# VHH binders against Protein EARLY STARVATION 1, chloroplastic (ESV1): the designs that were tried, part 18

Target 1, 368 residues: Protein EARLY STARVATION 1, chloroplastic (ESV1), of Arabidopsis thaliana (Mouse-ear cress) (f4i9g2)
Amino acid sequence: RSEKSEERRFDQKMSAHGAGIKTSSSAVPFASPKSRFLSKQEKFYPRCTPRLTGPQSRDTPPKRDTGIANEKDWGIDLLNENVNEAGTNEDGSSWFRESGHDLGDNGYRCRWSRMGGRSHDGSSEWTETWWEKSDWTGYKELGVEKSGKNSEGDSWWETWQEVLHQDEWSNLARIERSAQKQAKSGTENAGWYEKWWEKYDAKGWTEKGAHKYGRLNEQSWWEKWGEHYDGRGSVLKWTDKWAETELGTKWGDKWEEKFFSGIGSRQGETWHVSPNSDRWSRTWGEEHFGNGKVHKYGKSTTGESWDIVVDEETYYEAEPHYGWADVVGDSTQLLSIQPRERPPGVYPNLEFGPSPPPEPDLPPDQPQ

## First folded at step 4 (VHH)

Design h1 (from a1 with N31D A33Y Y104T; framework vhh_3k1k_2)
Fold by ESMFold2-Fast, scan of step 4:
Structure h1 (fold): chain B 368 residues (1-368), chain A 124 residues (1-124)
Amino acid sequence: as target 1 above (368 residues)
Amino acid sequence: QVQLVESGGALVQPGGSLRLSCAASGFTFSDYYMRWYRQAPGKEREWVAGISSSGSTISYEDSVKGRFTISRDDARNTVYLQMNSLKPEDTAVYYCATRKYVWTSGSTYTYDYWGQGTQVTVSS
């Protein structure tokens, strides 16, 4: 074995590895087609957003972003004002603010504050509602809903809420957060929807996810992801993103990973389906043994394949997926909610749990 | 409620022509992509042609390209399929279809709406 021969063998191995691990395929199973049809901006900043016409009035209530926790943006102070007022701005636009409270079974209490406006010609309108809810079962909720529409039929709404559940018998607490955002065109078959949620309990069990879908330029897309942590070291993360055209072309990318103490697996698929149902795909996977060895494998419909074991340190880092409502941290505003005082000798009806608030639900697109 | 009603199917000799019509109701027709599919006996339903809401984007299956023409009349809520130079292999039930997106809080789903179909037979 000469040194020159060994160098040739090394080059051949590197070339073979490069060919085997290269992501190229003779088909269209890769993510590049998605980028050409649906940009990151179109997914996270869709073009089907409400268009407000006319100058912004200095007398209009300040805009607030419900997607990020900020005490200045939270409606607790608004809920304490109990104001009912309306007015007209210099540009002829109108605004209103109202508040109220409702009572129900098991000490249920809802305080709410609503504000809104309308352009001088009625060509655009918007509403923002803040609420807090509680009852004797240990339930507390803080939420907001914003919406708007224009005379062209464009509409949008967004909501954000966080809920605390306590079982006073066991002092178990669960926190649930969710956010939803939607926009629809009134003149085109176009729109988008985003839902983000996060749930966790006192033992570290966590479930987090998002569901997105939209339609623009006769293309539809879906994006879903989830994360699950059991509080004992087990992790499950997955993402599934796909799109289709009205022509019947579909394409997507999905993956999942499951880990416990550095041992686990990852796997995924990039796929494409033509209008005549011809399917092209590339699948890949990794098995992590926790001993400095990783099994990597994959194949494609075009005959590309690999199945190798490599020396590689398994390092798992939990990078959170993007969400609209990134409210991570304390729940000071939620905890500041004052439930109705429970009368002596009255206990929560734990058999039925807390009375959930009505969820805002948008009507189907032209159901009749 | 979305409804699609096809018409125009008939028995025709090879080389003949037919125009299929699909009358739509229950939705804003001008905002929707319209499609034609066909299903031959014992075969899977296959896509034939499509036309965008604006009418500017039109597409066809390779085997019908140059012979079939899809068009729409938004004032009449109707989509058409003009079929020329018909071949025995074009024998099928032809279906008009559209896709409606239903967006509800906490759930997302898509409905494909189909007509009852119209029989086209090319023989003799």
Scores: ipSAE 0.000, ipTM 0.260, lowest interface PAE 13.1, mean pLDDT 68

Design h3 (from a1 with N31S A33S Y104T; framework vhh_3k1k_2)
Fold by ESMFold2-Fast, scan of step 4:
Structure h3 (fold): chain B 368 residues (1-368), chain A 124 residues (1-124)
Amino acid sequence: as target 1 above (368 residues)
Amino acid sequence: QVQLVESGGALVQPGGSLRLSCAASGFTFSSYSMRWYRQAPGKEREWVAGISSSGSTISYEDSVKGRFTISRDDARNTVYLQMNSLKPEDTAVYYCATRKYVWTSGSTYTYDYWGQGTQVTVSS
């Protein structure tokens, strides 16, 4: 996807040059926030996760990824144990592990396991909760939530979730995956947040996206993107990224594209705003007619403009997305959830509105 | 609760000098940038000057460059605006402001805090 975005950017620059465009202004650099997220993760995660030793060690390497979590076993084996235990590590830190099992109407079942610990002086703590849910409607869910904090007010949390909805009566099936991560400073105006989601159905309908936000070193950034595939050849993609400094310099880049079988359009804007609110922007667009010709157009606030029709230089082919078979293959743990046995003559209640029983208590200090 | 209190506004003759102060409370002052804005009669509020959280980055609106100086004293939770060579066009209510980055579960946004303002009048 990034390659296609880069090719599109290159084409727009070529269009400007080829059309004999008026003088362009200097580009404002757009800083990548990804290295900052790695630094923040290293700062919070290692410090907030005390060493846990004993029969219930979670020190396992990544296995097959279900698209959300990088551990194959997700703690699912822990959900088969009824536990309520606690201990103290050699360094004086404490840990606990507990599990539960909730049943409800319409075959609802929730199996969960929770682990946590505190440093010996109480200056840091962490929790980790794993669950699986199911009922008689074809609903299945796997999830994990981890969090930690320290006495300086630093905190982090992350969650992964995978859900199957399968309606026996209509033969509709959909898998939804999501993951969220956040870390924040208690003493600095700094932190980051990332969210990803993917939704797939048996007919190839796909929706996926991400929202990212952060602040570090006197700079804030926002990054969002989405993709939608209808399973019938239509593709919608968009990206919106922008950043600002503490003193009000802002810059960004946004675009969207809509295609069906090589016919469609792209459009976007690259912009910059100074602290005194002077705005520069360059807007651009492409129309692909499917006849080997592409209409390219654009303008800038500094007088650059173009409006040309050219031969298709870059072959556009929608990147393959995971089909249902690939999603099912990745979701073997979700699909292996065993629903409660349905008594003879009892059918699922598919009525609207009934809520499942209350979920197990989550840690009270979940960052909000 | 974030609170900003400006002081130092007065009537001054053209060519005069004035020092504005803004006392901040309710947040970790040293972690936030500080800004000065002004609003002249019948005009929209405009940005005047800014100083980063570290104090290392300072910027000014073009019409005040060379005449105004922004500074901060983190030990006193105060930001200052030293105004020299004042002109009648500098007549305005001056506001200090800071921007807070607000973290919520699943989202972030910015919120600006403003003081009540202090009147500066430049006339003979």
Scores: ipSAE 0.281, ipTM 0.684, lowest interface PAE 3.5, mean pLDDT 72

Design h7 (from a1 with N31R A33T Y104T; framework vhh_3k1k_2)
Fold by ESMFold2-Fast, scan of step 4:
Structure h7 (fold): chain B 368 residues (1-368), chain A 124 residues (1-124)
Amino acid sequence: as target 1 above (368 residues)
Amino acid sequence: QVQLVESGGALVQPGGSLRLSCAASGFTFSRYTMRWYRQAPGKEREWVAGISSSGSTISYEDSVKGRFTISRDDARNTVYLQMNSLKPEDTAVYYCATRKYVWTSGSTYTYDYWGQGTQVTVSS
């Protein structure tokens, strides 16, 4: 119940990320309300088994307004423990902890810690893996993957990772953070998937976004948003949210805005489709000329229409509220990763690429 | 393994009535939306009716509204289509269907499960 409340607050907060740009203009002068799209989404939650004894799952870093957690709240120091333990709780449930260290080409190193548990009857199980990776190209990565499943066929999976790409020779650096979560029912036609990312470079380029897909009670929904800054005064923001029922009703709301130095546009559409493919829509747009004039226009399938030029000042700051200096300041664990010592006279092979070879895995979304 | 088996198709006079049944197995029937589709010779398959898992939401194609009634019996894993005031234009093979969503990282896709169909012929 409380966790649902927190996630609903987060989803509302994430939809408000576009409010980071303040403009004096209204998007639609004779606006239709949000009557055709409910912003609240419903999620399926797998039933959890209690884990009162044995190692507990570490919390992933807390979600931010961008959807990505701050590393300052991450228990990554557990990678400094080389522990291999297993046990059985009084209720008959079992648990384990293990750790490892893998080496590869071009200085590749991976340190990892894994823990998990299983109920007495095998009706539920969970695993959690934490890792750090590095190589000689300036690549560093921190990550976590958690998953669980039960005998009813329910499963869930979540990840979080933070990656540094740094070219020591050109002094270019980029930090990327991402998180993914998924849950599915084994008995219902229900599940959801959520992905968030944020990417920053040392020159002020920033990209943030999220993709969400869910299904519960015969309703499917998709929510996507993106936000981009070029570090030179250009900004692009957009959202696209839509839903459908199994009986063929669909509805959605989407918009985008693009600005550079007070000149730009924004536009959007609210739409609804009946099971018989009858479509209603309302489209709107604004053109901002940077001269105190704004062209506002729109139409609907029911015959509403407007096309006017108004005196209105457009002001916005084309900078993210959380940028490169903030990311570097919050990436202390990532930056403290110790790469393998490079022998004298050996140079990294930059052509090999900054990423290690992918490990074979079987995430919960793959059929078993 | 999901199985859907339709029955009840027959030759009937215009203005007559017919009840189709679809027996389902291999999944938790009570958690799935069930639908009826039909296909006449040389025509595309068209949606006819649908009923939510709870039975509280029901929808029909415009041409059958007021004449056809969809219902379900979760205790028997069966969905029904009661067809009244049948017209020659209702002549088709009728299919029972359900849809399962499959979740992959970053995307979803659907599996549609279909029965083999039951022939309804409306003719004098």
Scores: ipSAE 0.260, ipTM 0.670, lowest interface PAE 3.7, mean pLDDT 76

Design h8 (from a1 with N31K A33S Y104T; framework vhh_3k1k_2)
Fold by ESMFold2-Fast, scan of step 4:
Structure h8 (fold): chain B 368 residues (1-368), chain A 124 residues (1-124)
Amino acid sequence: as target 1 above (368 residues)
Amino acid sequence: QVQLVESGGALVQPGGSLRLSCAASGFTFSKYSMRWYRQAPGKEREWVAGISSSGSTISYEDSVKGRFTISRDDARNTVYLQMNSLKPEDTAVYYCATRKYVWTSGSTYTYDYWGQGTQVTVSS
């Protein structure tokens, strides 16, 4: 049908990111595992935005699973309006809009705009804050934070930021993007949380990932994935997806792959746990030798096993599909931030912002 | 604080019936699934039955299917286990349990809450 044609074009656009690592076959020599846990999860969406005739909410990136947003997805141009106003609609709902400009040490500057509203009886409210930050180290940041809540106990919040770090000594630039979103029901045991990040440097190092958790219709689900490219030919990709019912039935699928110049491995596990802790799993692995041979092996708790070497070609592209030029091209608004003028003879303190928190030493979320 | 209090355990003859109750407090009962577990002398704790928060999904361990019935009364914050056609092999301490999910930035944690148990003895 025509819908299939549009679906194919959409899929090709969606797949245009990441490293070009391909194999002639990724199938294990068994029937495909049941795909129940691969169905799209529904999400809870709270009713926390009052209808206003005042300022309207603007779209926030990201628009894609990779978190990459087009320049047009940014609503941050409102920082140039510098308006402070408030009003009441004919229905008694209220709205406000505020702006500010904060200055600090080492050339720190933050320009921000905040807007929000409240229903007549205070039963629903929302707010959003947009900002840009810069300092004399070459640091630049764009951000947005939105939230809402209602008298039913429903709430949501969303944040997104993009930052530029510069090492003046090495001339190495790094661009990082991240977002977090959460919604919770006050009346149902339902909600979800999503976090994603993208990090790029001018030498080709790339790290992307997401952590997603949710609960709806008496089912909880977790989805994590990561991709890492070192800019020197190494690539690491992994996913870990699992779900649990309220009664303790759990199932999941996880895999990882590591390659360097077409030589590497991939491995994974599909698993299921009953409420009585009876565990079924199927583990599989592949070793790619880069010579047209692939070693495939695996086993299941029910006694299936295989260990074979097949003639299979591994295709490897050394560089990711989304490179530094694309990163810079998608960050024109970030790069256009005007830092404060530095007086002659004053040198910046080249300390960059806080280090990211240490990575948890725990493995990905797994049932106990 | 979450509290679960089981009651109804007794000595009963093989073929007899018992109804266990679990009274819950300290949380919004209607939003949580409830489960029954048992632990027989010298054996590990095993899951017996479960009922979802809505009551729409009910599941049983194979050895009790057709003999046991789990139900809930959200107005009374109580979950029940009706046990029929009891066998000596059903002799155990029966525990009521629920699980709380806590979401933080970037992570989900689970906390299991257990009752103190009620003794069921099936003997001639």
Scores: ipSAE 0.282, ipTM 0.692, lowest interface PAE 3.6, mean pLDDT 75

Design h9 (from a1 with N31H A33V Y104T; framework vhh_3k1k_2)
Fold by ESMFold2-Fast, scan of step 4:
Structure h9 (fold): chain B 368 residues (1-368), chain A 124 residues (1-124)
Amino acid sequence: as target 1 above (368 residues)
Amino acid sequence: QVQLVESGGALVQPGGSLRLSCAASGFTFSHYVMRWYRQAPGKEREWVAGISSSGSTISYEDSVKGRFTISRDDARNTVYLQMNSLKPEDTAVYYCATRKYVWTSGSTYTYDYWGQGTQVTVSS
């Protein structure tokens, strides 16, 4: 709620400060639309294509379903097929699928599947790599990496992973999820990037965050937010959002809050900088005493100020965050990973950890 | 590689007019902001004018407002600065500049590119 309010406030500040450039939400595909009749390659091309839709601001991390609407985990299922095949379509485009299985020290195992396609001249391509990893420490990982480009030079990439750590000595489990997406135009100075993460442990410790940036219609924007819960009643939340025009006007909004058992504080700043570097700002704060009184204060560079105590009830965790049972329930595929059988008398070497192979593919937009 | 080449600098009398041109190459010109800066002897380089990639947003330094006009011709990969009612204080080397955005995994950077400049002298 508070974050939605801050996003609305940020948009209003952007408008009020005369940016003149509004973010376009028009969808533009980065890959050619798929034909309804795709011959032998139909099963290897995703039904969903990436879009340049302007900034993608969401309160929750991307879902595990990787964009396949009613078959959320079909690519993970392909890890069990161990198929290598390739073909050429009537239009001269090609497609492939390959799979592999790598073994390492301390019971390390990686199963992976990769699929992709290219236009006849190589000007358009896409690839998806799916993997699962495990070792004898109880480590489990699921991941996917997708990338593509079209004949106009537009490019995109997306990664997602989910990881389970088990501490054998303390018998504590932790689940970490992360995703990164980027899309950019080949003909315009436009694109966007998102990075999201969630981390949870069995005692209720939680960390969530996102970093986003984008550029469209001569405007650049950056958004960052984070949340931390210690599982014992402490809450830390913050956001920092700002934007810039090509001619140097900048504006932003940032805030943080720290609470424990209904006692805590919030503070923030809304700011604007002209192309000539003239800075305006308004800072504000709240002190919550947990006794039905809240101290509110603030000031601006133009002389506005306030310092008041009001009757206001402080919420003690208005919305429950994810519980461990919910996190585990959402991680069914991760938990189903079968590690290698451990020989009798062999113990996991927790000091050395897993031995993952090098990353085999670079996204199309990292050639520098 | 990004290259910017300014031209049109000359000696003119006070009250005169002059048009500067900046020819760009090595990038998709229509997608980049273009700016003009100037540097007088013994002074720091100062911003003069800017035009957005679309041409829809234009801004000027206060001392040149109403006298200078920035424009761009994307078909010719050229940005212009029309200077009217020139004053001795406008004497400087004039530079055009652009900013390139580079996208990387998890970050973005900017690089500013500059031309070599063209001399404008306003004297009787």
Scores: ipSAE 0.206, ipTM 0.639, lowest interface PAE 4.4, mean pLDDT 73

Design j4 (from a1 with S54K I58T Y104T; framework vhh_3k1k_2)
Fold by ESMFold2-Fast, scan of step 4:
Structure j4 (fold): chain B 368 residues (1-368), chain A 124 residues (1-124)
Amino acid sequence: as target 1 above (368 residues)
Amino acid sequence: QVQLVESGGALVQPGGSLRLSCAASGFTFSNYAMRWYRQAPGKEREWVAGISSKGSTTSYEDSVKGRFTISRDDARNTVYLQMNSLKPEDTAVYYCATRKYVWTSGSTYTYDYWGQGTQVTVSS
């Protein structure tokens, strides 16, 4: 999904470059070396590790991308059990399952469950922990940590959490979500990492982003993107992807856009740097005035340039990067877990909703 | 901790040949790319040659292509630079370098390591 959204965005950028570009004799293609900005190996940590067996055992392949989770059990049912058990399967593999419950001040409650296993010879092991936290302020957190490793030194881990806040001082509800995933080889200089987050408040302010990096076949790559919405119609979106070979060749592509009600700008750069620091780049931009005209401009280090105004209606449609449902699967179930209600008199309860009424407009010119 | 020690620098006549060596320790050598740089008096340090961690790829600065060859011996934790058809313009201190990737929880840091250098002088 992430790649699909990025492909659409790349195509949109190319439209700006295609409109009225004058060609020069300096045709420098950047198609070589292979431009792999997010090359995560699908066969990294292959499933040749012995499969763990038993009623609580799971197959533990590493998470290689941010796609929708293949299973949706999330361990939530286990948070309702009081268990502390372990055993050995007939094949000699071992497993354990445990749960706990902690209480604290202000109605704090934490329920957790943990399960894990090991192969018969100890050549592979995995652990999975789930937790739910809540308190009387309306705070609620649901999270998971999963990890595994093998005797070759291969390892992976994944965590994600969703947090809901009620701010009694401002009457706001705020949602924060985050996820981190990593896999790495014990025998090769290879691995990948991803961090993803989003935050929303009751006024529509939104911050989303991701940081990714990986290394495979003597190449490293990085991807960062962000989205910011102010809740009043302003949008800022950007992406920055780059890669580097072990020998110092680097290349990348980055862009940003800022829009408010069809008026705004986009700009970007595609670049390549040789090991001797010889840099090629192509920069581009668009200015959208909201009047049926768009200013398109750009240049390259090898002499291409354009600066034109075209007849083009600006239809701004916000195309988000992949979201929480793509990271963890169906997140609506997480929001269905209710926090413990505040006792009467602990602190003020809001009867009138989460936001004050809008301040009335004051006329700019009053005669008195 | 990473250590790189260059050797083999000497005074040679134009048209001569020289082999530089760089002995590495403190890391799993076979997992790291190795690079050679040089710095002539009054000039900035420039990249000369590189060899990938698996030895499958080599690269060279344009002025040394066809004259210099980089190679590695992972059994001896050593990278070499074979320099042929030497010119006075090749006079410089030659440095061996590598980049170490440090994996932490959720991040990767990179550290460049350099040797002390070895002097190559091409003159009669």
Scores: ipSAE 0.270, ipTM 0.691, lowest interface PAE 3.6, mean pLDDT 70

Design j6 (from a1 with S56K T57Y I58T Y104T; framework vhh_3k1k_2)
Fold by ESMFold2-Fast, scan of step 4:
Structure j6 (fold): chain B 368 residues (1-368), chain A 124 residues (1-124)
Amino acid sequence: as target 1 above (368 residues)
Amino acid sequence: QVQLVESGGALVQPGGSLRLSCAASGFTFSNYAMRWYRQAPGKEREWVAGISSSGKYTSYEDSVKGRFTISRDDARNTVYLQMNSLKPEDTAVYYCATRKYVWTSGSTYTYDYWGQGTQVTVSS
């Protein structure tokens, strides 16, 4: 009875079973929602270690007792080596490593390395490709793509890259970061996808977001969020999370906040749609005037409503979103990229964006 | 390549029963939810019942709830609709359907596959 089960989960998160937020007034039964109510879906698909099996083990090169930051550092070191080798580990698994170097117009340089392996019984395999790019405009790019699969049909891939664009005086103009991860089951109709991006400019403008979706146990879910900062005190944050069963029950939670120098508003909606298209919804809002008071209001399709003014210290704010740096570290490696030496009397062709010449051994967008 | 073939439609008296069958081929049946729809003369197609890929979850349109039961037999690649206490207003062509989800950045596209339909007539 998926409709009954989904209603029960939804009620537990929102109004019953301790999911409610304590209000400052006995006359108001409900308070502003928290973004944490859908966090359990994220818990089943960690950003760094997919629940679906991948060959991130000793089957290939020497084992690292490391997290993502250490794995990033280890792979980057291969860009400084001239390698083309293959072998067999003591456990019977096979491995290979290779590297290359390409040059193009306007000082374009791409250094890359690729490595991979297979288990001794052929039951799992993986590949990992690293690259760095630069040119005479001050452009720098660092990236990686990793993928693997096993004999049960499980597969995974992940990629991340960061890019630096500089102005004509070699000052930092913009850093852009992105990451994508995917895992897919070969035995179940299940998998997940995550995309993250962060962009920063020299004036303090910031844009970051994430786009996630997945499927497990006959349920699909989508999570999107964005944050925008103009560097002058303006902030926009939003989240939209929802889920659907194979039989058409849907539910979700979305909110948005807009502030300028501590004055602004936030609003949101929690909703549920039955397989027969009957819709329940609760909408809420907050107005912050910067005067020590907050106006909270809302309503639901079942007649619930509230309209209260509380002291700022009696409420709580929505949880922050995870940032890219919390997963992949800082930009130290990107900033350390050494550009190709520019000959005297040769001036760079100054264009915004990445170098036009394609890199021959760029990894595929995703394995199939 | 995906093919759905319905059978079991007939003329029955009010209060009678029928079991419809839908034989599926061309895809991994156990990975797909299955649904029944119907279309009465001069009316739009309406959803009747659904069963999840695992068979754990079923759902019904209110007008058939308690009278119709959907089930599946993955070993036979077949979904069934047991119809009891049939009424004249149940007269329709009944269609078996399944839906493929295609995942893209920010969106899910769906492709519906339909059978040819089987006629159920409830008349005295």
Scores: ipSAE 0.158, ipTM 0.602, lowest interface PAE 4.8, mean pLDDT 72

